VH-VL binders against FAD synthase (ribL). Designs and how they scored, part 3

Target 1, 153 residues: FAD synthase (ribL), of Halorubrum lacusprofundi (b9lsn4)
Amino acid sequence: MTRVVAQGTFDLLHPGHVHYLEDAATYGDELHAIVARRTNVTHKPAPILCAEQRRDMVAALTAVDEAHLGHPEDVFVPIQRLDPDVIVLGFDQHHDEADIAAALAERGIDCRVERASGRDPRYEDELLSSGDIVDRILKQRGSDCDGAREGQR

## First folded at step 15 (VH-VL)

Design r5 (from q5 with light chain R54T)
Fold by ESMFold2, last read:
Structure r5 (fold): chain C 153 residues (1-153), chain A 123 residues (1-123), chain B 107 residues (1-107)
Amino acid sequence: as target 1 above (153 residues)
Amino acid sequence: EVQLVESGGGLVQPGRSLRLSCAASGFTFKDYSMHWVRQAPGKGLEWVSVISYNSGTIGYADSVKGRFTISRDNAKKSLYLQMNSLRAEDTALYYCAKDMGYKSSWFYGLDVWGQGTTVTVSS
Amino acid sequence: EIVLTQSPATLSLSPGERATLSCRASQSISFYLAWYQQKPGQAPRLLIYDTRYTATGIPARFSGSGSGTDFTLTISSLEPEDFAVYYCQQGSDEPYTFGQGTRLEIK
């Protein structure tokens, strides 16, 4: 039927990832997620978690029918193997829809390109990015070791 | 400890049938694709069959198509190979093997193997 | 079906040497290749998947490379336990065929 591809790093999972994958799933019957190898993550800090662990976590999400490891050099290798009907980009993903469509056309891949909606924060203490989670960890766990004024002795 | 234990091998005449079983333990059996691989005496490895974790993909080597049937019972954590119309060239040690990919129909590699069960087809 | 041809058929080396084993596919398999080690009387052991990623518990001296139709397994400094038969297997298309094997023997 209709095969949908989503792709991303999916490092420290957060509600933005879940929303992206749930929204992507609405575009078709099967949602396949491609989990990027570290070597292809150049637009942001390198992932904390290994690709296999990230893929396993994504594969466990109910919205995802299957998750796949990406190619270390050519991001289109798994896309060509899947031969999807739709690729859904994340709301904040760096790539332009037109640029992706051009790359697909150059490779002869007949596939529609869409972009998922964004997710607004729903809770006062909610974190919606891996970077924010890392910052929170450093603040809370770093202060345990740094001897912050009120946490010392 | 992750283990696979094959059984059901034996000596049979050509044209007869055997059913191989593989008992799995130490992992969530339903989440992994399973394979049969055989090795004739003194020879290399030959892939025989696959059944995906959700049974959505089933594949066979051309040499066994129409004669062998792979199946799984997730409640019993067991894999089966029904072998009909056996031929002399089916003589081999039959391995049960686990695909490493959690909930994946893509093949990555066979990370857990049993010790095999011997099938001998001879008049 | 995709045929995998391994070379050499037999490789005779001493402990401490570098081993280089070749696997060639009859058509492109992108990078979907696994490597296994098998010792007499034992089941195969997965070494490498997707051309270059080591399986759990595999020593760092094992590495893989290649793309398309040409693939290599390298053992940087041979240990006595490394003398065995090595197989490649492709995961691109069913049937998921194996190569015929390379026997790595002590010189």
Scores: ipSAE 0.683, ipTM 0.889, lowest interface PAE 1.5, mean pLDDT 92
Fold by ESMFold2, fold request of step 16:
Order: C-alpha cells, then structure tokens, then sequence
Structure r5 (fold): chain C 153 residues (1-153), chain A 123 residues (1-123), chain B 107 residues (1-107)
C-alpha cells in the first residue's frame, strides 16, 4: 500500500487545489492531505478560514482519502505519524525538493519527493488562488473609498 | 439537534451477555467515528472501543478485548456494543460518544455524548 | 498502553483564582491530547483537542499547552461553574486512554 502525502493551506478552495490533490493521488493508493495551521502560513497572508473548516472541505474531496490537521510548530509531526512513501509538493510551492528530501532522511523517513503539475485556467474569469478570490471580494464588497464594488462608485 | 441515546443496559449475572445500542440523530452518522466509554460508579472514565466512520479501523481496550464487539449500522444510524462473558468489573455507566473529526480515522476529541446506559453485573 | 497521570488528584481553589491541571503521559503522544470537564450526574464535555485548540462554545478562560509527555490545562479565572472533575485523553495510539481525573473543588 503506497501512501501519498500532500500539504497546503487549502483556504478558499479553488480548482488549483483540486488539481493538486488529484495529481498527488495518482502517485499511490492512499492520499493523505495535511492542512496547515495558521501559525505555519508565513509566506502569504493568514488564511481566512479556520483549520478545522479547511480540513473538513479537503476531506470531502473525492481524490482525498484522509485529511489531517497539521502541527502548529513542526510540519513533520503529522508526516512522521503517517510515514508516507511519497510526498507531493504543490506546483507553485517554493520548497526545494532536495531540502525536503534531506529533512525526511534526517528523520529516518524513507520517502520520495515529487512535485505536482500546474493547472492552466480553463475559463475566462476563473480564479486559481485564494489570494485572487480575496482580492475579488475586497474589490467588489470592500468598504474602501475609490474603487468600490463592481458597478457604481 | 445532535443527539445520542443509549439503551440495552440492565442487571445481569456474571458470564451473561448484553447488547447495547446507541441511536444517533442530527448529524451525518456515516461520516463520523464512534466510541464507547464507560465509567464505573464513583470512578473515572475508561475508553472502551472505537469504530471508524468507514469501519476500516476498530479498536478495543485491553480489558474488554475478545469479549466485546463494536459494530455500526449506518442505514439505521445506530452504534452497537455486544458484551459477552460479563464480569463484575464491567459494571459501569456506558456512554456512546461521537468523534468530532469529519471523515477522519485520527482521533481528535469526543464532542457529543449520550447520557449513558447502566450495566450492573452481580450475582 | 499509554498511561496518563493527572496531578494533583484534588485542587481546592476559590472563584477568581487561576487553576493549573497537569497530565503526564508514559510515552510521547506528540500533541494528541484532549481535555474534558465532567460535573456530577452529567456526561463529559470536550474542552480542548490537539493540546491547545478549544472546542466549540468553550470560554476563552480555558487554554491548553504542552508537548511530548507533559501537558497542562489552565483556567485563567475560575467561575463557579468550573468546579468539576477534569480528564485528559490521548489520541496518539489505541487504546485512547484517559487520565484518572483531577477534582477541582471550591475552597
């Protein structure tokens, strides 16, 4: 049984998330997704949604066999518990495969590191990041002055 | 309203059997792992058994292993505990409890409890 | 099986005071620990899971901390309704054992 791990924030779900998880699932028999706690999201704005809600949404995706809440300080805690055969990084994740592989080896985890393919937009107004969704919401529904909701003022 | 209601407790002699039932309502029963927890009179809590949401994982406390069998019927939204070869030490209030984790085999916490059903094993 | 030892067995305090309850595991459970409150004649109530995350509807005065084998439940300022028995439970490995409880009683 080949156990695959995917990891991410998975805030406002979008087709990029679904593609990542579907692609990760092709690497083995079970896909386990680790949902990052807010404290581990440092390279981008803090997630809008709480970790429990984000995990529940990921757990409902067909491609995902199990979704797990991450550790607030040590991202390797749930990985060590799962002891996966493959870790699949997101297409745009800035982690270096060699650095992740080295960290896994230091912990005695015999695990391949792969990277998922990217997802091209399929629709004219499609949003493929939680940040883009937030930006759209703020532009259309925000209370800031000039540049109010699409439409008037 | 999320609710768990246990039944099937009673007074029985050592060596006899009982089957406990737990009726669930107000949540999607098939998506959550379910547990039995017991509490002897005047004592603390003792975890007894778990069955995962997909029935892929079943676990028992050492004190009941081989004598108790947990099962679930998702169509009836019901959890069961078959208790065989009962001993005086099995005397307790038996709680049915819901795991909080949606579609999770990992344990996080028991967020909904019934009021329990009393089992007394005495000659 | 993993044994959880709670201390003290009984803690006598007054409303408004800070309560600190300890739970020690016989082996590492990483951070997979839950805390419960139980009042006489009632079912337990989940307070905290994964060491520090509060369950729905739990007052902010409840907090948890710890890692590995040593864990703490803190009640920052006791309310009259907080006098009860408290249990920890580990979720790292089956069997998912409970501690023996700490009775928090009014002084």
Amino acid sequence: as target 1 above (153 residues)
Amino acid sequence: EVQLVESGGGLVQPGRSLRLSCAASGFTFKDYSMHWVRQAPGKGLEWVSVISYNSGTIGYADSVKGRFTISRDNAKKSLYLQMNSLRAEDTALYYCAKDMGYKSSWFYGLDVWGQGTTVTVSS
Amino acid sequence: EIVLTQSPATLSLSPGERATLSCRASQSISFYLAWYQQKPGQAPRLLIYDTRYTATGIPARFSGSGSGTDFTLTISSLEPEDFAVYYCQQGSDEPYTFGQGTRLEIK
Scores: ipSAE 0.683, ipTM 0.889, lowest interface PAE 1.4, mean pLDDT 92
Fold by OpenDDE, fold request of step 16:
Structure r5 (fold): chain C 153 residues (1-153), chain A 123 residues (1-123), chain B 107 residues (1-107)
Amino acid sequence: as target 1 above (153 residues)
Amino acid sequence: EVQLVESGGGLVQPGRSLRLSCAASGFTFKDYSMHWVRQAPGKGLEWVSVISYNSGTIGYADSVKGRFTISRDNAKKSLYLQMNSLRAEDTALYYCAKDMGYKSSWFYGLDVWGQGTTVTVSS
Amino acid sequence: EIVLTQSPATLSLSPGERATLSCRASQSISFYLAWYQQKPGQAPRLLIYDTRYTATGIPARFSGSGSGTDFTLTISSLEPEDFAVYYCQQGSDEPYTFGQGTRLEIK
């Protein structure tokens, strides 16, 4: 059985994430997703949603067999625990394949590194990044007085 | 309300069998790994067994391995512990507990506990 | 199996004081450690998971730290309801063993 791992923030799930995970799943028999904790997200704005919520959403996707929470500081801790055969990087992830491969080797993890394909928008108004979603939310709802929402909590 | 309710405990003689049940409610039972934990009178907690959410993985403590069998019925939202060849040292309050991990075989923490069912093994 | 050793066995403190409880693993468990509180006649309650993350509904005065083999549960300012037995549990490898517990009693 070939175990595949995909990792990411997976904040505000969008079709880009789905594509990433579906593509990742094609590299093996079982796909595990590792959801980064906020403290380990340093290359982009902090996620809006907590790690547990992001995990739960990822785990609910058909392409994902299991979803796990990442380490607060070291992305390789859960990878080491998982001991995957393949790690699939996201299309837009800034990690270099060679760097990841070297890091895995250093840790004695025999795992090949692949990169998922990109995805183009299918709809005119489709958003394929969490950041774009946030921006749209701010644009459309940012001026809305939170007063009405506090009453519903 | 999220709840676990254990049943099936009782007084039995050594060598006998007992089957514990745990009824789950208030959450999607099939999506969580379930555990048995026991506590002997006046003693600490002892992990007994785990069954993953999809029953893909099962584990036992060495103290019960070969004698106890964990199982689940997701349709009935029930967890079971078949205890065979019971020993005096198996005397304990048996807790059913839910792992907090959603659709994961990994351990995170037991966030929901029942009140336990008492098993007493005595001649 | 991984053995968890908690210390001290008993901790006597007064309300308002800081409590520090230790849990040591016989081998590295990374950050896969949970803490529980148990009061007499009650089931355990999850306090902390994955070393440092507080479970839902747990007061902010509870915090966890550590890595590898040494872990700590800290209660910044004890409340009367905090006097109980505390257990650590490792989730790194089966069996998912517990520590023997620390009894936090009122001085």
Scores: ipSAE 0.920, ipTM 0.957, lowest interface PAE 0.4, mean pLDDT 95
Fold by OpenDDE, last read:
Structure r5 (fold): chain C 153 residues (1-153), chain A 123 residues (1-123), chain B 107 residues (1-107)
Amino acid sequence: as target 1 above (153 residues)
Amino acid sequence: EVQLVESGGGLVQPGRSLRLSCAASGFTFKDYSMHWVRQAPGKGLEWVSVISYNSGTIGYADSVKGRFTISRDNAKKSLYLQMNSLRAEDTALYYCAKDMGYKSSWFYGLDVWGQGTTVTVSS
Amino acid sequence: EIVLTQSPATLSLSPGERATLSCRASQSISFYLAWYQQKPGQAPRLLIYDTRYTATGIPARFSGSGSGTDFTLTISSLEPEDFAVYYCQQGSDEPYTFGQGTRLEIK
C-alpha cells in the first residue's frame, strides 16, 4: 500500500483545494491530509477558521482517507509520524521540491516528493484562493453590522 | 447530548468470559476512533484497547492481548469488548471513550467518557 | 512501551495559588500528550490535548506546555473545584499509556 500525504492550511475550502487533494490521491492508495495550525502559518495571513474545523472539512472530502492536525512549529513532526511514501506539494506552495527532499533525507524519511498540477478557473468569477474569498466577503459584506450576521445562520 | 453508556459488567470466576457493550449517542459514531480504558479500585487509569473509526486498525495493551477483542457496529452505534480467560487482575471499572479526532486513526485525546461498567473477577 | 512518570505524587495547595504538575516520558513523544482531570466517583475529563491545546469548555486557567520528554500542566489560580487527580496520557505510540497520576489536595 502506497501512502500519500498532502499538507496545507485549507482555510475556507475552494475548488483549488479539491483539485489539489484529488490530484494528490492519484499518487497512491491512501491519502492523508495534514492541516497546519495557525501558529505554523507564517507566509500568509492567519487562517480565519480554527485548525480543528479546517481538518474536519478536509476529512469530509471523498479524496481524503484521513486528516490530521499539524505541529505548531515543525511541519515534519506529523510527516515523520505518518511515514508516507509520497509527499505531494500544492501547485502554488512556496516549498521547493529539492528543499523538502533534503529535509526529509536529513530526518531519515524515505519519501519521494511530487507536485500537484495547477487548476485554471472554469467559471466566471470563480475564486480559487482563500484570500480572494476573504476579499470578496469584505467587499460585499464588510459594512454589515455584526447583528445582521446572526440571523443568517 | 453526547453520551456513552457502558453495560455488561458483573462478577465472574477466573477463566470465564464476559462481553461489554457501549452505546453511543449525540455524535456521528462512525467517524471517531473508540477506546476502552479501565481503572482498578483505588488505582490509576490503564489504557486497554482502540479501534479506529473504520475498524481499519486495532490495538491492545500487552496485558490483554490474545484474550480481549474489541469490535464495533457503526450501524448500531455500539462498541464492544469481548473478554476471555479473565484474571483477577482484570478487575476494574471499564470505561468506553471517544477520541476527539474526526476520521483519523491518530490519537488526540479522549473527550467523551461513559460512567463505566464494573467487572469483578474472583474465585 | 512508553512510561509516563508524573510528579509530584501529591500536591497540597490553597485556593488562589498556582499549581504546576509534571509529566515525564521515558522516550520522546513529540507533542502527543493529553491531560485529564478526575474527581472522586466521576469519569476523567479531558483538559488538554497535543500538549498545549485546551479542550472545549475548559477554563482558561488551565494550560499545557512542553515537548519531547518533559511536559507541564499549569493551573494559574486554583479554584475549589480544581482539587482532584490529574493524569497525563501519551498518544505517540501504542499502547497509549497513562501516567500514575498527581493528586491535588487542599492544604
Scores: ipSAE 0.918, ipTM 0.956, lowest interface PAE 0.4, mean pLDDT 95

Design r5 (from q5 with light chain R54T)
Fold by ESMFold2, fold request of step 16:
Structure r5 (fold): chain C 153 residues (1-153), chain A 123 residues (1-123), chain B 107 residues (1-107)
Amino acid sequence: as target 1 above (153 residues)
Amino acid sequence: EVQLVESGGGLVQPGRSLRLSCAASGFTFKDYSMHWVRQAPGKGLEWVSVISYNSGTIGYADSVKGRFTISRDNAKKSLYLQMNSLRAEDTALYYCAKDMGYKSSWFYGLDVWGQGTTVTVSS
Amino acid sequence: EIVLTQSPATLSLSPGERATLSCRASQSISFYLAWYQQKPGQAPRLLIYDTRYTATGIPARFSGSGSGTDFTLTISSLEPEDFAVYYCQQGSDEPYTFGQGTRLEIK
């Protein structure tokens, strides 16, 4: 059996997340998704949703066999516990595959590193990032400076 | 309201069998791993057994392995513990407990407990 | 089997004081540790999971820390309702053993 790991923040769930997980699942027989804790999301906006809620949503996706909460400091702790055959990086994740492979080898994890394909927009109004969703909400539902009334932007 | 209710405890002689039941309500029973935990009079907690949400893994403490069998019936929202070859040291309050992890075989913590059912094994 | 050793066995303190309870594992459990509170005649209540994350409805005065083999539960300012027995439980490997407990009693 080929065990695959995907990792991400998975904040506000969107079609980009679903594509990543579906593509990752094609690399093996079991897909395990690791949901990052807030402390591991550096130099990006902190996730809106708590890790438990994000994990529950990922666990419900058809492509995902198991979803796990990540370690607050060391992303490799759950990876070592799972001992996967393949780690699939997200399309836009800026880590170099060679750097990840070196970190795995240093820890004695015998594991291929692959990268998922990108998802092109399929629909005109489609939002493919949590940031885009937040921006749309703020434009359509953000209040002006004198109240909480719903404003059109 | 999430609730677990154990039943089936009683006074039995050593070597006999007993079957415990745990009725669950207020949550989607099939989506959570379930555990048995026991506590002998005046003693601490002892983990006894687990059955995962999908029944893909089943675990036992060494002290009960080979004698106890955990099972679940998702249609009846019920957890069971068949206890065979009972010994005096099995005397305890037996708790049914819910794992907090939605569709998870990893253990995080037992967030819901019943009030327990008492098993007394004596001559 | 992973053995969890809690210390002290009994801790006598007054309301308002800080309580520090230790749990030590016989081998590394990374951070997979839960803490429970149990009052006489009651079922245990989950306080903390994965070393430091508070369960739903648990007061902010409860916190957890540690890694590897050495873990701590801290109660920053004791309330009368906090005098109880506390257990740790590891979730790294089956069997998911408990520690033997620390009794926190009123001085």
Scores: ipSAE 0.687, ipTM 0.891, lowest interface PAE 1.4, mean pLDDT 92
Fold by ESMFold2, last read:
Parts: sequence; structure tokens; C-alpha cells
Structure r5 (fold): chain C 153 residues (1-153), chain A 123 residues (1-123), chain B 107 residues (1-107)
Amino acid sequence: as target 1 above (153 residues)
Amino acid sequence: EVQLVESGGGLVQPGRSLRLSCAASGFTFKDYSMHWVRQAPGKGLEWVSVISYNSGTIGYADSVKGRFTISRDNAKKSLYLQMNSLRAEDTALYYCAKDMGYKSSWFYGLDVWGQGTTVTVSS
Amino acid sequence: EIVLTQSPATLSLSPGERATLSCRASQSISFYLAWYQQKPGQAPRLLIYDTRYTATGIPARFSGSGSGTDFTLTISSLEPEDFAVYYCQQGSDEPYTFGQGTRLEIK
């Protein structure tokens, strides 16, 4: 049996997340998704949603066999516990495959590193990042704190 | 309201059997791992057994392995513990408990507990 | 199996004081530890999971810390309702053992 790991923040779910997880699932028999804790999201804005909610949403996706909460300081703790055969990086994740492979080898984890394909927009107004969703919310609702009306019809 | 209600405890002689039941309500029973935990009079908590949400993992404490069988019926939202070859040291209050992890084989914590059912093993 | 040893066995304090309860594992459990409170005649109540994350509805005065083999539950300022028995439980490996408990009693 081939165990695959995918890892990410998975804040506000969007089609890019679904594509990543579906693509990752094709690399093996079981897909395990690791959901990062807020404290491990240091290179971009902190997630809006708590880790438990994000994990529950990922666990409900058809492509995902199991979803796990990450370690607050050491991203490799859950990876070592799972002992995967393949780790699939997201298309836009800025880690070098070689650096990840070296870190895995240092820890004695015999694991291939792959990268998922990208997801192109398919719809005119499609949002493919949690940041874009947050920006849209702020633009539409962020200045109307006293009870905005939405009925244009 | 999330609830767990145990039943089936009682007084039995050593070597006999009992079957405990736990009725669940207020949550999607099939999506959570379930545990039995016992507490002997005046003593601390002892983990007894687990059955994962998909029944793919079943575990027992060494003290009960081979004598106790955990099972679940998702249609009836019920957890069971078949206890065979009972011994005096099995005397305890038996709790059923829900793991907090939605569709998780990893253990995080027991967030919902029943009030327990008492098992007394003596001659 | 992994043995959890809690100390002290009994801790006598007054309301308003800070309580520090220890749990030591016989081998590394990374951070897979939960804390529970139990009052007489009641089922245990989950306080903390994965070492430091507060369960739903638990007051902010409860916090957890530690890693590897050494873990701590801290109650920053004791309220009268906090006097109870506290248990740790590890979730690293089956059997998911409990510690023997620390009784926190009013001085």
C-alpha cells in the first residue's frame, strides 16, 4: 500500500485546494492530508479559520482518506508518525523538492517528493486563493458594520 | 444536546459475562471513534478499549485483551462492550466516551462522556 | 505501554493562587497529551488536547505546555470550582494510558 501525504493551510477552501488534493491522491492508495497549525503559517497571513475546522473540512473531501492536525513547531512530527511513501507539494508552494527530500533523508524517512499540477481558473469570477476570498469579503462587507443591505433586486 | 447513556452494569460472579451498551445522541455517531474507560472504586481512570469511526482500528488494554470485545452498531448509534471471564479486578464504573476527532483514527481527546454504569464482580 | 506519572499526588492551594500540575511520560509522546478534570460523582471533563489547545468552553485560566516526556497543566488563578482531580492521558500509542491523577484541594 502506497501512503501519500499532502500538506497545507487549507483555510477557506477553494477549487485550488480540491485540485491539489485530488492530484495528490493519484500518487498512491491512501491520501493523508496534514493541516498546518496557525503557528506554522509564518510566511503569509495567518489563517482565518481554526485548525480543527480546517481539518474537518479537508477530512470530508472524497479524495482524502484521513486529515491530521500538524505540530505547532515541527512540521515533520506528523510526517514521521505517518511514515509516507510519497509527499506531494502544492503547485505554488515555494519549497525546493531537493530541500524537502534532504530533510526527510536526515530523519530516515524513505519518501519520494512530488509536486502537484496547477489549477487554472475555469470561471470568470472564480477565486482560487483564501487571500482572494478574504479580500472580496473585505471589499464587499468590510465597511458596512451597521447592517448592510444586499438586495439589489 | 450531545449525550452518551450507558447501561447493562450489575452484580455478577467471577467467570461470568456481561454486555454493556452505550446509546449515543446529538452527534453523527458513525463519524467518531468511541472508547470505554473504567474507574475502580477510589481509583483513577483506566483506558479499556477503542473502536475507530470506520471500525478499521480496534484496541484493548492488556488487562482485558482476549476477554473483552468492543463493537458498534452505527444504525442504532450504539457502542457495546462484551465482557467475558470477569474477574474481581474488573469491578469499576464503566464510561463510554467519544473521541473529539471527526473522521480521525488519531486520538486527540475524549470530549463527551456518559455518566457510567457500575459493574461489580464478586461471589 | 507508556506510563504517565503525575505530581504532586495532592496539591493544597487557596482560591486566587496559581496551580502547576505535572505529567511525565516513560517515553516520548511528542505532544499527544490531553488533560481532564473530574469532580466527585461526575464524569471527567476534557480541558486540553495536543498539549496546549483548549477544549470548547474551557476557561482561559487553563493552559498546557510541554513536549516529549514532560508536560504541565497550569491554572493561572484558582476559582472555587477548580478544586477537583486532574488526569493526563497520552494519545501517542495504544493503550492510551492515563496518569494516576493529582488531587487539587482547597487549603
Scores: ipSAE 0.650, ipTM 0.882, lowest interface PAE 1.6, mean pLDDT 92
Fold by OpenDDE, look of step 15:
Order: sequence, then structure tokens, then C-alpha cells
Structure r5 (fold): chain C 153 residues (1-153), chain A 123 residues (1-123), chain B 107 residues (1-107)
Amino acid sequence: as target 1 above (153 residues)
Amino acid sequence: EVQLVESGGGLVQPGRSLRLSCAASGFTFKDYSMHWVRQAPGKGLEWVSVISYNSGTIGYADSVKGRFTISRDNAKKSLYLQMNSLRAEDTALYYCAKDMGYKSSWFYGLDVWGQGTTVTVSS
Amino acid sequence: EIVLTQSPATLSLSPGERATLSCRASQSISFYLAWYQQKPGQAPRLLIYDTRYTATGIPARFSGSGSGTDFTLTISSLEPEDFAVYYCQQGSDEPYTFGQGTRLEIK
């Protein structure tokens, strides 16, 4: 049995995430998703949703067999626990495959590193990033928040 | 309302068998791992067994391994504990408990407990 | 199996005081530790999971900390309803063992 791991923040799930996880699932028999804690997200805005909610949403996807919460400080603790055969990186994740492979080797984890394919938008208004979704929300609904504050004054 | 209700406890002689049941309601039972925990009179908590949400993973404490069998029926939203070769030291209040992890075989914490069913093993 | 040792066995405090309960593991359990409260005649109640995360409905005066082998449950200001027995449980490896418990009693 080949165990596959996918990792990410998975905030505000979108079709890009679905594609990533579906592609990751093709590399083995069982797909485990690791959902990063907010404390581990330092290079981008903090996720809108709590880790538990993000996990639950990811776990509900057909391609995912199990979803787990990440470590608050060390991203490799859940990986060690899972002892996977394959780690599949997202298409746009900034981690280098060689760096991850080296880190795994240092920890005695015999796991190959793969990268999922990217996905193109299927239609003009499709949003394939959490950031873009947030921006869209702010653009469309941000003005409503300002109006509500003026009414309470 | 989320609820667990244990049943099947009673007084039995050593070497006999007993089957406990736990009826779940108020949540999607099939999506959560379930546990048995027992507490001897005046003593602390002892973990007994776990069965994952899809029954893919099962575990037992060494004290009950080979004698107890955990199982579940997701359609009936029920958890079971078949206890064979009962011993005096098995005397306890038996709790069924829900793991808080959604569709996970990992342990997170037991967020829902029943009121327990009492098992007394005595000659 | 992983053995959890709680200390002290009994803690006597007054309402309004700070309570600090310890749980030590025989080996590293990373952050996979839960805390429970049990009152007489009641089932245990989950307080904390994964060392530091508060369960739903638990008052903010309860907090968890620690890593590796040493863990702490803190009650910042004790309320009368907080006097009970507290258990830690590890979820790092089976069996998912409990500590022996700490009894928090009113002084």
C-alpha cells in the first residue's frame, strides 16, 4: 500500500485545491492531507478559517482519505507520524523538491517527492487562489462594512 | 443534541462474556473514530480500545488484548465491545467516547462521552 | 506504552487562586496531549486538545502549554465549579494512555 501526503493551508477551498489533491491521489493508494496551522503560515497572510475547519473541509473531499492537523511549529512531525511513501507538493508551492528531499533524508524518512500539475482556469471568473477570493470579497462586500459602521454612529 | 448511551453492563462471573453497546445520536457517527474508556470504582481513567471511523484501524490496551473485540455498525450508529474471559480487574464503569477528529484515524481528543454502563465481575 | 505522570496528586487551593497542573510523559509525545475534567458522578469533559487548543465551550481561564514530555494545565483564577479531578491523555501512540489524575480540592 502506497501512502501519499499532500500539505497546504487549504484556506477557502477552491478548484485549485481540488485539482492538487486529486492529482496527489494518483500517486498512491491512500491520500493523507496535512493542514497547516496558522502559526506555520508566515510568508503569506494568515488564513481566514481556523485549522480545524480547514481540515474538516479537506477531509470531506472524495480524493482525500484522511486529513490531519499540522504541527504548530514543526511541519515534519505529522509527516514522520504518517511515514509516507510519496510527498506531493503543490504546483505553486515555493518549496524546492530537493530541499524537501534533503530534509526528509535527515530525518530518516524514505519518501520520494513529487510535484502536482498546475491547473488553468476553465472560465473567466474562476478564482484559483485564496487570496483572489479574499480580494473579490473585499471588492464586492467591503463597502457594505463601511456603511454599517456609519449607521451605528 | 449530541449523545452517547451505553448499555449491556451487569454482574457476571469470572470467565464469562458480556457485550456492551453504545448508541449514538446527534452527529454523523460514520465520520468519527470511537473509543471505549473504563473507570474502576474510585480509580482513574483507563483507555480500552479504539475503532476508526471506517473500521480500518483498531487498537486495544494490553490488558484487554485477545479478550475484547471492538466493532461498529455505522448504519445503526452503534458501537460495541464484546468482552470475553472476563476478570475481576475488568470491573469498571465503561464509557463510550467520540473522537473529535473528523474522518481521521488519528487521536485528537474525546469530546463526547456517554454516562457509562457498569460491569461487575465477581465470583 | 507511554506512561503519563501527573503532579501533584492533590492540589488544595482557594477560589480566585491560580492552579498549575503538570503532566509528564515517559517519552516525547510531541504536542499530542489532551486534558479532561471530571466531577463526581459525571463523565469526563474535554478541556484541551493538542496541548494548547481549548475545546468548545471551555472558559478562557483554562489553558494548556508544553511540548515533548512536559505539559501543563493552567487555571488562571479558580471558580468554585473548577474543583474536580483532572486527567491528561496522550494521543501520540497506542495505547492512548491517561495520567493517574490530579485532584483539585478546595482549601
Scores: ipSAE 0.819, ipTM 0.918, lowest interface PAE 0.6, mean pLDDT 94
Fold by ESMFold2, last read:
Order: C-alpha cells, then sequence, then structure tokens
Structure r5 (fold): chain C 153 residues (1-153), chain A 123 residues (1-123), chain B 107 residues (1-107)
C-alpha cells in the first residue's frame, strides 16, 4: 500500500484546496492530509479558523482518507509517525523539493517528493485562495455603514 | 445533549461471560472512534479497548486481549464489549468513552464519558 | 507498552496556590498526551490534548507543556473545585495507557 501525505493550512476551503488534495490522492492508495497549526504559519496572516475546525473540514473531503493535526513546532513529527511513501507539495508552495527530500533523508524517511498540478479558474467570479475570500468579505461586509441593508447593492 | 449510557454490568463468577452495552445519543456515532476504559475500586484508570469510526482499527490492552471483543452497531448507535473468561482482576467500573477526533483513527482525547457500569467477578 | 509515571502521588495545597503535576513516559511519545480531571463519584473530564491544547469549556488557569518523555500540567491559581485526581494518557502507541494519577488535595 502506497501512503501519500499532503500538507497545508487549509483555512477557508476553496476549489484550489480540493484540486490539490484530489491530485495528491492519485499518487497512491491512502491520502493523509496534515493540517498546519497556527504557530507554523509564518509567511502570511494567521489562519482565521482554528486547526481543529480546519482538520474536520479536510477530513470530510472525499479525496482524503485521514486528516491529522500538525505539530506546533516540528512539521516532521506527524510525517515521521505516518512514514509515508510520497509527499505531494502544493502547486504554489515555494519549498525546494531537494531541501524537503534532504530533510526526510536526515530523519530516515524513505519518501518521494512530488508537486501537485495547479487549478485553472472554471467560473467567472471564482476565488481560489483564502486571502481572496477574506478580501471579498471585507469589501462587501466589513465596512458597511449604519443602516445598510443586505442586497441593496 | 451528548450522552453515553452503559449497561450490562453485574456480579458473575470467574470464568463466566458478560456483555456490556453503551447507548450513544446527541452526536453522529458512526463518525467517531469509541473506547472502553475501566477503573478498579480505589484504583486508577485503565484503558481497555478501541474500535475506530470505520471499524478498520481495533485495539486491546494486553490484560484483556483474547478474552474481550469490542464491536459497534452504527444503526443502533451502540458500542459493545463481550467479556469472556472473566477473572477477579476484571472487577471494575467500566466506562464507555468517545474519542474527540471526527473521522480520525489517531487518538487525541476522550471528550465524552458515560457514568459507567459495575462488573464484579467473585466466587 | 508505554508506562506513564505521575508525580507526586499526592499534592497538598491551598486555594490560590499554583499546582504543578508531572507525567513521565517510559519512551518518547512526541507530544501525544492528554490530561484528565476526576472528582469523587464522577467520570473523568478531558482537560488538555496534544500536550497543551485546552478542551472545550476548560478554564484558562489549566495549561500543559512538555515534549518527548516529560510533561507537566499547571493550574495557575487553585480554585476549590480543582481538588481532584488528575490522570495523563498517551496517544502515541496502543495500548493508550494512563498514568497512575496524582491526587490534588486541600491542605
Amino acid sequence: as target 1 above (153 residues)
Amino acid sequence: EVQLVESGGGLVQPGRSLRLSCAASGFTFKDYSMHWVRQAPGKGLEWVSVISYNSGTIGYADSVKGRFTISRDNAKKSLYLQMNSLRAEDTALYYCAKDMGYKSSWFYGLDVWGQGTTVTVSS
Amino acid sequence: EIVLTQSPATLSLSPGERATLSCRASQSISFYLAWYQQKPGQAPRLLIYDTRYTATGIPARFSGSGSGTDFTLTISSLEPEDFAVYYCQQGSDEPYTFGQGTRLEIK
């Protein structure tokens, strides 16, 4: 059996997340998703949702066999416990595949590193990032004046 | 409204059998792993057994392996523990407990407990 | 089997004091540890999971720390309702063993 790991923040779920996980699942028999704890999200704003809620949402996705909470400091702790055959990086993740492979080898994990394909927009008004969703919410709801009504736009 | 209610305890002689039941309500039973934990009089907690949400993983403490069988009926929202070849050291209050992890075979913690059912094994 | 050893066996303190309870594992469990409180005649109550994350409805005075084999539950300022028995439980490897308990009693 081929065990695949995907990892990410998975804050506000969007079709890009679903595509990533579906693509990752094609690399093996079991897809395990690791959901990052807030303390490991340092290159962008902290996630809106707590890790437990984010994990529950990912666990409900058809492509995902199991979803797991990450370690607050060491991202390799859950990976070591899972002992996967393949790790699939997200399309937009800037991590160097060689650096990840070296870190896995140092920990004795015999694991191939792959990268998922990207998702092209399929709909005119589609949002494919948690940041874009937050920006849309703030534009439409976050600065309403007193007396504004829903649907008055 | 989340509840676990154990039943089926009683007084039995060594070597006999009992079957414990646990009725669950107020949550989606099929989505959570379930455990049995026991506590001998005046003693601490002892983990007994687990059955995962999808029944793909079943585990037992060494002290009960081969004698106890955990099972679940998701349609009846019920957990069971079949206890065979009972011994004096099996005397305890038996708790049914819910794993907190939604659709998870990893263990995080037992967030809901019943009040327990007493099993006494004595000649 | 992973053995969890709790210390002290009994801790006698007064309300308002800080309580520090220890749990040591016989081998590394990374951070996969839960803490429970049990009052007389009641079922246990989950306090902490994954070493330091607070379960729903648990007061902020409860916190957890540690890694590897050494773990601590801290109650920053004891309330009268906190005098109970406390158990740790590891979730790293089956069987998911408990420690033997620490009894926190009023001085």
Scores: ipSAE 0.699, ipTM 0.894, lowest interface PAE 1.4, mean pLDDT 92

